# Ledger of designs, part 30: VH-VL binders against Rho GTPase-activating protein SYDE2 (SYDE2)

Target 1, 120 residues: Rho GTPase-activating protein SYDE2 (SYDE2), of Homo sapiens (Human) (q5vt97r660to779)
Amino acid sequence: IDAFRHYSFSDQPKCSQYISGLMSVHFYGAEDLKPPRIDSKDVFCAIQVDSVNKARTALLTCRTTFLDMDHTFNIEIENAQHLKLVVFSWEPTPRKNRVCCHGTVVLPTLFRVTKTHQLA
Key: E = the ipSAE of ESMFold2; O = the ipSAE of OpenDDE; V2 = 0.75 times the mean of E and O plus 0.25 times the DockQ between their complexes.

## First folded at step 13 (VH-VL)

Design z5 (from y5, 54 letters changed; framework fv_durvalumab; at its last look DockQ between E and O 0.34; V2 from the best seeds 0.00; counts 0 for: pae E 6.4 > 2)
Fold by OpenDDE, look of step 13:
Structure z5 (fold): chain C 120 residues (1-120), chain A 124 residues (1-124), chain B 108 residues (1-108)
Amino acid sequence: as target 1 above (120 residues)
Amino acid sequence: EVQLVESGGGLVQPGGSLRLSCAASGFTFSDYYMSWVRQAPGKGLEWVAYIDWSGETIRYVDSVKGRFTISRDNAKNSLYLQMNSLRAEDTAVYYCARSEYFYETQGPYYFDYWGQGTLVTVSS
Amino acid sequence: EIVLTQSPGTLSLSPGERATLSCRASQSVSSWYLAWYQQKPGQAPRLLIYDASDRATGIPDRFSGSGSGTDFTLTISRLEPEDFAVYYCQQYGSWPYTFGQGTKVEIK
């Protein structure tokens, strides 16, 4: 994926700034999925801004460790700092949606230079 | 097997500083929220701080705000608590505790695994 | 914040007896988000119950949780010698999350 810029989940710079506006997020896929159960094949991806759910995908079937997605969301953000993408899968016990994988992006830092980014 | 091992406790004078560490193993550390919970001698449990996966979302109990700093190093499977301006009332066993994250609540709830704790004694 | 009040403060019972521990919240706890922990002397707390009535992995059947709203109960159907400890409730239905002050179950 040469066109995508890799981002580090850990060791992201701390930011005291905030951004506002309309943000478009397009999902291409998620790697290294770890569904909690073998029979839990249905997953969904949630978009969180500063720990608040803003949007989510419909249920998707997880067939491999890579989840192929083609979803676009327009998210209105106000005074935001962090974007989190979290993939969840239903777990019958404790009857909740567990994390399969996740990533976090510092928004002000990301949009400091350019308005468009492709992240892997 | 899930393991949490605290270290760094000890005796310190009021106004002093101490840094606690928690070494995690047996699970994917970066997939869990982590917390510090303390217990004064002969007293109950008090939540101190929690930190999300990336270290970007942090909460503190009011009594430690401005003095304590929770952080994590996912590459080292480690949780930290930097304690500055320590007070006598900070004397407690400090536990490292794990919380699973669920979509429904968007945060930590209960603590499914605890370390054995490390004692911090603040005394002149 | 939601204040959790546990009762009784101390419960003196003999092995084989039934133990009933109460946890009362100052206001309704949303979604039955209440947990129970056991702490034996000199040990760290151990999760017993979550979501008011769901038993954590590895917890014996003799432990059960019930309740909703403001009143929650932990029941130990038949006390074993290893069950004598301090028990704490914790709510996570409303921030900040808080603990009860604990109930000590001691041997009579």
Scores: ipSAE 0.611, ipTM 0.884, lowest interface PAE 0.6, mean pLDDT 90
Fold by ESMFold2, look of step 13:
Structure z5 (fold): chain C 120 residues (1-120), chain A 124 residues (1-124), chain B 108 residues (1-108)
Amino acid sequence: as target 1 above (120 residues)
Amino acid sequence: EVQLVESGGGLVQPGGSLRLSCAASGFTFSDYYMSWVRQAPGKGLEWVAYIDWSGETIRYVDSVKGRFTISRDNAKNSLYLQMNSLRAEDTAVYYCARSEYFYETQGPYYFDYWGQGTLVTVSS
Amino acid sequence: EIVLTQSPGTLSLSPGERATLSCRASQSVSSWYLAWYQQKPGQAPRLLIYDASDRATGIPDRFSGSGSGTDFTLTISRLEPEDFAVYYCQQYGSWPYTFGQGTKVEIK
């Protein structure tokens, strides 16, 4: 039985900096996850821009109802309208990484961003 | 209990239009990709279209591109198929089907739940 | 596009017999990306097997799937009266995702 297959969570992406078409998105975490019954369950988070996977985290261990992610994605965007954070379960054998939860935010359309890149 | 209920089928002449609806219940509709799959009478199954959670990723089989439009309303737990410029070859039972999204495929997999189907007949 | 060819087209058997249904792909398909469905007359398809060999929830263990590459098999170890139906294979490894044409299992 997968303990968090059907849960949804809230995410709080931040769009704090643009350099040469770059966007920085910071996710604080997820809530209301069901803790795994066998000690822990590995998950990873992916960011999708207009439904295309743009980045993902390394594996994160989920031991509680809260996933403290505190992770920043730096991604290139152009004319993007939707940002999604998707949490996937990790099943090493067989690899059947399925959605545990997701959130979607609407972004302003960005046609061009040209500035020196900075990390926040 | 997962339920998918299609409606809107009927008889239409070639060149006509129909709008199919699928009402979903018993699951969190916004967490799933949804698809339309059709079956001509006495024939096999054909994947027609799918749509992601937010409605921004959509794919069609080539034979319906430009004629059919899939959409969803997550607030109403409903999936739709607008069918225009219908042809005799579009005659089929149309099923609403649910699938999970897996990271590896970046799309739907197999269909774990199906509706009862709604018959569309295109003939003179 | 991967074409799935099912054989035989019709399989006439009696209850209690073993049924073996074949699905051949025109190109290699990973076993992770093949499913089997059952469809009874006047009903929607029902998922039986996913990822070539994993039974869906609530599917009796008399149904089993096997195979890899281009050759896949659905086996029903002992046919029950409710198993007389049409069976379809589906690949979901390469777009467009396709179905086989079906194998009808009917009472002899």
Scores: ipSAE 0.026, ipTM 0.611, lowest interface PAE 6.4, mean pLDDT 75
ESMFold2 (binder alone), look of step 13: mean pLDDT 91; pTM 0.924

Design z6 (from y5 with light chain D54Y; framework fv_firastotug; at its last look DockQ between E and O 0.22; V2 from the best seeds 0.00; counts 0 for: pae E 9.6 > 2, placed apart)
Fold by ESMFold2, look of step 13:
Structure z6 (fold): chain C 120 residues (1-120), chain A 124 residues (1-124), chain B 108 residues (1-108)
Amino acid sequence: as target 1 above (120 residues)
Amino acid sequence: EVQLVESGGGLVQPGGSLRLSCAASGYSISSDYYWSWIRQAPGKGLEWLAYIDWSGETRYSTSLKSRLTISRDNSKNTLYLQLNSLRAEDTAVYYCARSEYFYETQGPYYFDYWGQGTLVTVSS
Amino acid sequence: DIQLTQSPSSLSASVGDRVTITCRASQSVSSWYLAWYQQKPGKAPKLLIYDASYRATGIPSRFSGSGSGTDFTLTISSLQPEDFATYYCQQYGSWPYTFGQGTKVEIK
């Protein structure tokens, strides 16, 4: 199960290698999410390549500090430097969705996910 | 109300350097937003140059990356764009702009607030 | 990079006319997002439409946007004197984010 880390500028390492091709990414879940204080919150997971969203899940209900799922992203990449998996809270206002956590993999580094600390 | 005011433009010689400033008011530049520089050559369209976010993450136009540096000073609520090795083609009005963070891009989305621009002229 | 091509590059119209501007993207993406801006001489661009069809705050209902895939349209249902300006589309579905070349709407 992949763990999320805080959203941080220092977690964006630069890679000297670039890759192209087809990639399958299997996402097992996230841990240490900020729990909802009252009810559940809706979240979705997106996979990003070099800061571009490539795919996302449907909205998922999160009621604990843990998100359990079994999802595979099949993506095409071109001259990619890094892969990021991000969990967003869905916000009903048009302003924005909040980042709950993310993980970044410098290809071919091991898969890793982080959580985000944000103003409530 | 968010307000952005650019300054620091002017006449420079080819090969020269210039630092542009963007003073923000109404919101902190260290918020969840993305802050970008965008330029427009005379009679031409708009070209995105760079962004910086709350975490200090930056991204640059690939063709200009070696000649631009975006930065900020949170205590002065001000963004900067350093322009180096200027060429005649860099003559343009330079705007700073704000965009919100959205899950599809993680970077600049649409730009809801723009400054009035500062003109940079590169000529011999 | 995704190139955006606007049509026409310019047009001449009268107050009260219905005006249609198109924006065509050079590549398909998994999700397409588009904004429209209005720019008057000597002024910064102003956001009109975001997410292809939603009007920004304070934008009159005569402005509407539509489209998906590679083809997008801005429509002004009844042109007003203050609407004579240059209009730009911008895509934010794939990096790098790019703008169309502009469409100038002039008074006839």
Scores: ipSAE 0.007, ipTM 0.529, lowest interface PAE 9.6, mean pLDDT 73
Fold by OpenDDE, look of step 13:
Structure z6 (fold): chain C 120 residues (1-120), chain A 124 residues (1-124), chain B 108 residues (1-108)
Amino acid sequence: as target 1 above (120 residues)
Amino acid sequence: EVQLVESGGGLVQPGGSLRLSCAASGYSISSDYYWSWIRQAPGKGLEWLAYIDWSGETRYSTSLKSRLTISRDNSKNTLYLQLNSLRAEDTAVYYCARSEYFYETQGPYYFDYWGQGTLVTVSS
Amino acid sequence: DIQLTQSPSSLSASVGDRVTITCRASQSVSSWYLAWYQQKPGKAPKLLIYDASYRATGIPSRFSGSGSGTDFTLTISSLQPEDFATYYCQQYGSWPYTFGQGTKVEIK
């Protein structure tokens, strides 16, 4: 964790740029999980580019407020701005997957200087 | 409890602009959900205008896209709507509303919380 | 775009009456994604039903929703004095999401 660069979405400027290409994303974990239900222990992490679901993990068991992960995804992006990393859990009513926690990365800004990043 | 309070309405001249605010309380607009503007002309139905989600992604009504700007100030927990080149047909009560964010969604589904609305009257 | 047509546009009813409002879509609404709202004069719409048949939090049991495909119905089993209002359907099965024109329920 100490080797990760703290990334604050709120500090990012408004993005007017877009990027395209092949991106590799590796999940190490998610913190500050807030499952909608106490008994909702099964969660999954999704990669969303803008409004499009690109990939997701299998179901993971949420035991604490921290979800340890070791997953890598290679995704193609086209004219993209935002990378959304979202942890979801199933809610029987309204029969949808609700947000447990999330993070957002502004892609064009991030990749303006370097091609590899390690973010927290 | 989630509360939404619109402001900024009033009388404006044709060709002018409106800038509306929606102050949210009880929930952070950057934490979750879709946040939309919806308007209702007097005695008419409801028309969705635009949304912004927790990540800042925006989408606009096709017919009004060129004139609309939805934005937010996270520090103030406030949504904004800018509508330019106002016409008489833009006269309406403007509402801000919240929609939950789901994995299955590609935008706001139903709107579970609404503000009281703010009236904009476009007239010379 | 999917057009939603409500019927009737207005109706008169008495307290205790069973009221039925229909919302017909110009094409099939995917995944039965339809919501109903209640709006009183000078007030914002209030969510009543979502996903065609689920009552929103705090909504009385006298309100119910049903339907699929192109035909949806809102039913008030026993109309109460506070139920006189305008009701709107909304589809969110296909972008852009659209509203019905409304049905005004008036006192007979």
Scores: ipSAE 0.792, ipTM 0.921, lowest interface PAE 0.5, mean pLDDT 92
ESMFold2 (binder alone), look of step 13: mean pLDDT 88; pTM 0.903

Design z7 (from y5 with heavy chain S55T; framework fv_firastotug; at its last look DockQ between E and O 0.60; V2 from the best seeds 0.00; counts 0 for: pae E 8.2 > 2)
Fold by OpenDDE, look of step 13:
Structure z7 (fold): chain C 120 residues (1-120), chain A 124 residues (1-124), chain B 108 residues (1-108)
Amino acid sequence: as target 1 above (120 residues)
Amino acid sequence: EVQLVESGGGLVQPGGSLRLSCAASGYSISSDYYWSWIRQAPGKGLEWLAYIDWTGETRYSTSLKSRLTISRDNSKNTLYLQLNSLRAEDTAVYYCARSEYFYETQGPYYFDYWGQGTLVTVSS
Amino acid sequence: DIQLTQSPSSLSASVGDRVTITCRASQSVSSWYLAWYQQKPGKAPKLLIYDASDRATGIPSRFSGSGSGTDFTLTISSLQPEDFATYYCQQYGSWPYTFGQGTKVEIK
């Protein structure tokens, strides 16, 4: 984690650009998990591009506030701006998957610099 | 507890613009929710106008898209709505409302918290 | 767009009455994604029911929702003084999400 570049979404400028192409995303983990229920230990991580679900992990067991992951996704993006990495957990009421934590990356800004990044 | 407080309403002339604010407390607007503006003409029903999520992604009513701008200021935890080229039919109480973000949804579902609304009257 | 038509547009009832409001969609609403709101004069709408039949937090048991497809119903089993208000249905099964025109429940 120390080798990763700290990325703050709030510090990113408003983006009016879009990017397209094939993107590879590797998940190492998620921190600051806040499951809605104590017994909601099964979670999954979803990769969203703007308002579109692109992929998700299988169910993972959440044991601590940090979720270890080792997942790679290759996704095709078209005219995209935001990469959303969202951890969800099932809630019996209202029978939906709620957000446990999330991270967001501004894609055009990121890939304007280099084509490979390691972000935390 | 989540609270939403709209402001900025008042009397505006046709052709003018409105800029409304929605101050949120009890929850960060940069967190995992959709935030919408919904209006209600006097004695009429409800009309959804626009939403913004925590990333700043926006969506607008098709009929009003050209005149509407929804935005937010995370530092102030405040939502904004601007509507230009006002017409008499834009006279309404304007509400801001919250919708939870679910995996199953690609936008706001139902609205669980509402502000008290702010009245905008468009008249010469 | 899906149009929601409520019936009746208004009704008069007494305390203790059973009140039924219908919301009919112009086309099938997916996944029973239908909500009901209560609105009193000068106040914002209040969420009553979501997903057609689930009560929102703090909503009394006298409120119930049912239905699927194109026909949905809000029922107040025993009308209370505080229930005199306007009620709206809202679908979120198909974009754009839309509201019914409202049903005003007045005191007889």
Scores: ipSAE 0.801, ipTM 0.922, lowest interface PAE 0.5, mean pLDDT 92
Fold by ESMFold2, look of step 13:
Structure z7 (fold): chain C 120 residues (1-120), chain A 124 residues (1-124), chain B 108 residues (1-108)
Amino acid sequence: as target 1 above (120 residues)
Amino acid sequence: EVQLVESGGGLVQPGGSLRLSCAASGYSISSDYYWSWIRQAPGKGLEWLAYIDWTGETRYSTSLKSRLTISRDNSKNTLYLQLNSLRAEDTAVYYCARSEYFYETQGPYYFDYWGQGTLVTVSS
Amino acid sequence: DIQLTQSPSSLSASVGDRVTITCRASQSVSSWYLAWYQQKPGKAPKLLIYDASDRATGIPSRFSGSGSGTDFTLTISSLQPEDFATYYCQQYGSWPYTFGQGTKVEIK
């Protein structure tokens, strides 16, 4: 259906500010995925805060370079700067689940822009 | 094919500063990899210095972190390493290298692509 | 930091010889977090083995790795003329990354 949360990679600031709170992240999908290494293109989506894994989805089938899903992560964050949403290939051992795509946001930058969004 | 080309080396006086560049081609440095600087003193082994990941997060070798700054310019697809307060022991070939991001260890792994290196000589 | 000590520091061998290089860690390292590199004079290192025993793309089967804990081994089953180089181990189980001091394999 949709895309995931974004920011421009070219405009990523170096940030010293930290953020705490409760966050809901809705993941609609991804495009331009690196293909998984397996025949049944199984993937999972993980959410990381400052490179620490916080949650992950069940396995999903991805047969193309795009993933269409509707998933919400509810996470508590503490003293954080970066939120990462990463799609990993499924592998027999978890030591090597390879990144298929990602989206990252610097949390202080996100919260400087007030959420004035409408659709309620 | 991913290619990495270092530049900016040369002869430098002790106490000086130097900025090294690593131009990447064949892949965007902002995509999904870790990008590192590694050095090798003449006749010596390899020493990892720092990395920057696709989000801009950086990590440094504990022994050198006060004198190094790693950065990037995504529009030029180029990594940089700033070296300050140079000493004779900093004489080395400086390489940039790429490492994949993997789920379980949350950090860079092994280095699959290396540049050709740029020599920095610090002499009194 | 984890220190890696390679043995021997240097060796001389003939084409066709079996060569064994060891890498000892100051602390236990998971076998999934160790790599081996080959470096020829004036060139950048080349990845040979990752995760202790998996060959990188395009690496001949005469190269093999093994080991766990603190002791790891790179073996070249039948040395070829192009294999005379310096070999390094590297751990990536605990950052900062560290490398062994190198083992130079020379023509006898």
Scores: ipSAE 0.013, ipTM 0.570, lowest interface PAE 8.2, mean pLDDT 75
ESMFold2 (binder alone), look of step 13: mean pLDDT 87; pTM 0.901

Design z8 (from y5 with heavy chain F102Y; framework fv_firastotug; at its last look DockQ between E and O 0.40; V2 from the best seeds 0.00; counts 0 for: pae E 3.2 > 2)
Fold by ESMFold2, look of step 13:
Structure z8 (fold): chain C 120 residues (1-120), chain A 124 residues (1-124), chain B 108 residues (1-108)
Amino acid sequence: as target 1 above (120 residues)
Amino acid sequence: EVQLVESGGGLVQPGGSLRLSCAASGYSISSDYYWSWIRQAPGKGLEWLAYIDWSGETRYSTSLKSRLTISRDNSKNTLYLQLNSLRAEDTAVYYCARSEYYYETQGPYYFDYWGQGTLVTVSS
Amino acid sequence: DIQLTQSPSSLSASVGDRVTITCRASQSVSSWYLAWYQQKPGKAPKLLIYDASDRATGIPSRFSGSGSGTDFTLTISSLQPEDFATYYCQQYGSWPYTFGQGTKVEIK
């Protein structure tokens, strides 16, 4: 929780009375990053829904415990419970991209107001 | 140095319940990793039971799902395993273990750090 | 569920011997999704090999792993007195994660 002090979320604009579970997530950055596992200065941010990777950013150079970025994810969701924003260290060997920092949002709580508007 | 210490084992009657604890030190259980419980019956092999990850997401062995609850208390940096409706076949040493949380996998790979284990004996 | 069957279930060997333990899966497992553990009596398991062939930190080079699909092996090229233990394979390619039944290695 403390590593994700400065992020925001936004909805997909309505195309009709009901949308197909689309959302836009705008990510401004992260604080208190855990150092990458190797001396790599490159990271990427990923959106996971119920532990399934939905989207990720291009590589970003990070030289401090603070990541500043401006990125919008557009993702489809359906009856999901958890939205995770995770910053991973980049590695050429895929199984070594470890967590640098993270945040989790329980979707039913986050979208109580937004879901009502989308359904109306 | 990271340490995992299990406790709460002992003798329990069939049909009883027990809560096992795994105290972690040297790192925060909400910062990273998958955290698992794994058991070993005397003279038998290893059986994975459940995990909770850094975010609080859980998953259970299908055969034991109805009788187990994994949980955590982040303020105490401690994992728990609640065992209900205990049977003689649940007699085992129970270990907690950790594994890396990687982008490309949807669960723990392998377990690189284990606690010492705590023995649970189910008999009358 | 993927079942792992180890062979042999037990073996006796002398110091210096080459020891080979096999792990056969009931369904194909990627060569990246198999690990080997060593367990001495009264102790927790210790990771030896991960991703079929990669040695864990601090593991002597006499331990090696190989294989893919349904057939995997752990080899100890020159058995040492401290290698007396039970060895387990474990797959993490398909839920639920499963272990082999173990192979006990005894000193003759």
Scores: ipSAE 0.237, ipTM 0.669, lowest interface PAE 3.2, mean pLDDT 76
Fold by OpenDDE, look of step 13:
Structure z8 (fold): chain C 120 residues (1-120), chain A 124 residues (1-124), chain B 108 residues (1-108)
Amino acid sequence: as target 1 above (120 residues)
Amino acid sequence: EVQLVESGGGLVQPGGSLRLSCAASGYSISSDYYWSWIRQAPGKGLEWLAYIDWSGETRYSTSLKSRLTISRDNSKNTLYLQLNSLRAEDTAVYYCARSEYYYETQGPYYFDYWGQGTLVTVSS
Amino acid sequence: DIQLTQSPSSLSASVGDRVTITCRASQSVSSWYLAWYQQKPGKAPKLLIYDASDRATGIPSRFSGSGSGTDFTLTISSLQPEDFATYYCQQYGSWPYTFGQGTKVEIK
């Protein structure tokens, strides 16, 4: 984690640009997990581009507030702005998957600098 | 407990602009929710205007998109709405409301928390 | 867009009455994604029912929702004094999400 560049979404300027292409995303882990229920130990990580679900992991067992992951996704994006990385957990009521933790990346701003990034 | 408090309403002349605020407490607006503005003309029904989610993604009513801007200030935990080129038919109580963010959703589903609303009257 | 038409637009009832409000959609509402709200004068709407039949937290059991497809119903099994209000349905099965025109429940 120390080798990663700390990324702050709040510090990103408002973006009016869009990007397209093939993007590879590798998940190393997620921290500050807050499952809705104590017994909700099964979670999955989803990759969303703007409002669209692009991919997700299989169910992972959440044992601590940190979720170790080793997953790579290759996704095609078109006219995109935001990359959302979200960990979800099943909630019996209202029978939906709720957010455990999340992160957001402003894609055009990020890839304006370089084409490869390692973010925390 | 989540609380939403709208402010900024009042009397505005046609052609003017409104800027409303929604101060949220009990929960961060940058957390896992959709935050919407919904208005209600006097004696009329409800009309959804815009939302912003925790990631800053926005969406607007098609009919009002050109005049609407939804934004937020995370440091103030406050939601904003700006509506330009006001018309008499923009007279309404404006509500801010919260919706849960789910994997299954592509936008706000139902609205579980509402502010008390702020009245905007557009009149010459 | 999906239009929601409530019936009746208004009704008069007495305490203890069974009240039924219908919400009809112009086209099928996916996944039974229909909510009901209660609104009293000068107040914001209050969520009653979501997903067509699930009661929101703290909502009395006298409120119930049912239906699917294009026809949905809100039922108050025994009207209480605090239930006199305007009720709205809302669909979230298809974008843009829309509200019914409302049903005012008045005291007889």
Scores: ipSAE 0.795, ipTM 0.919, lowest interface PAE 0.5, mean pLDDT 92
ESMFold2 (binder alone), look of step 13: mean pLDDT 87; pTM 0.886

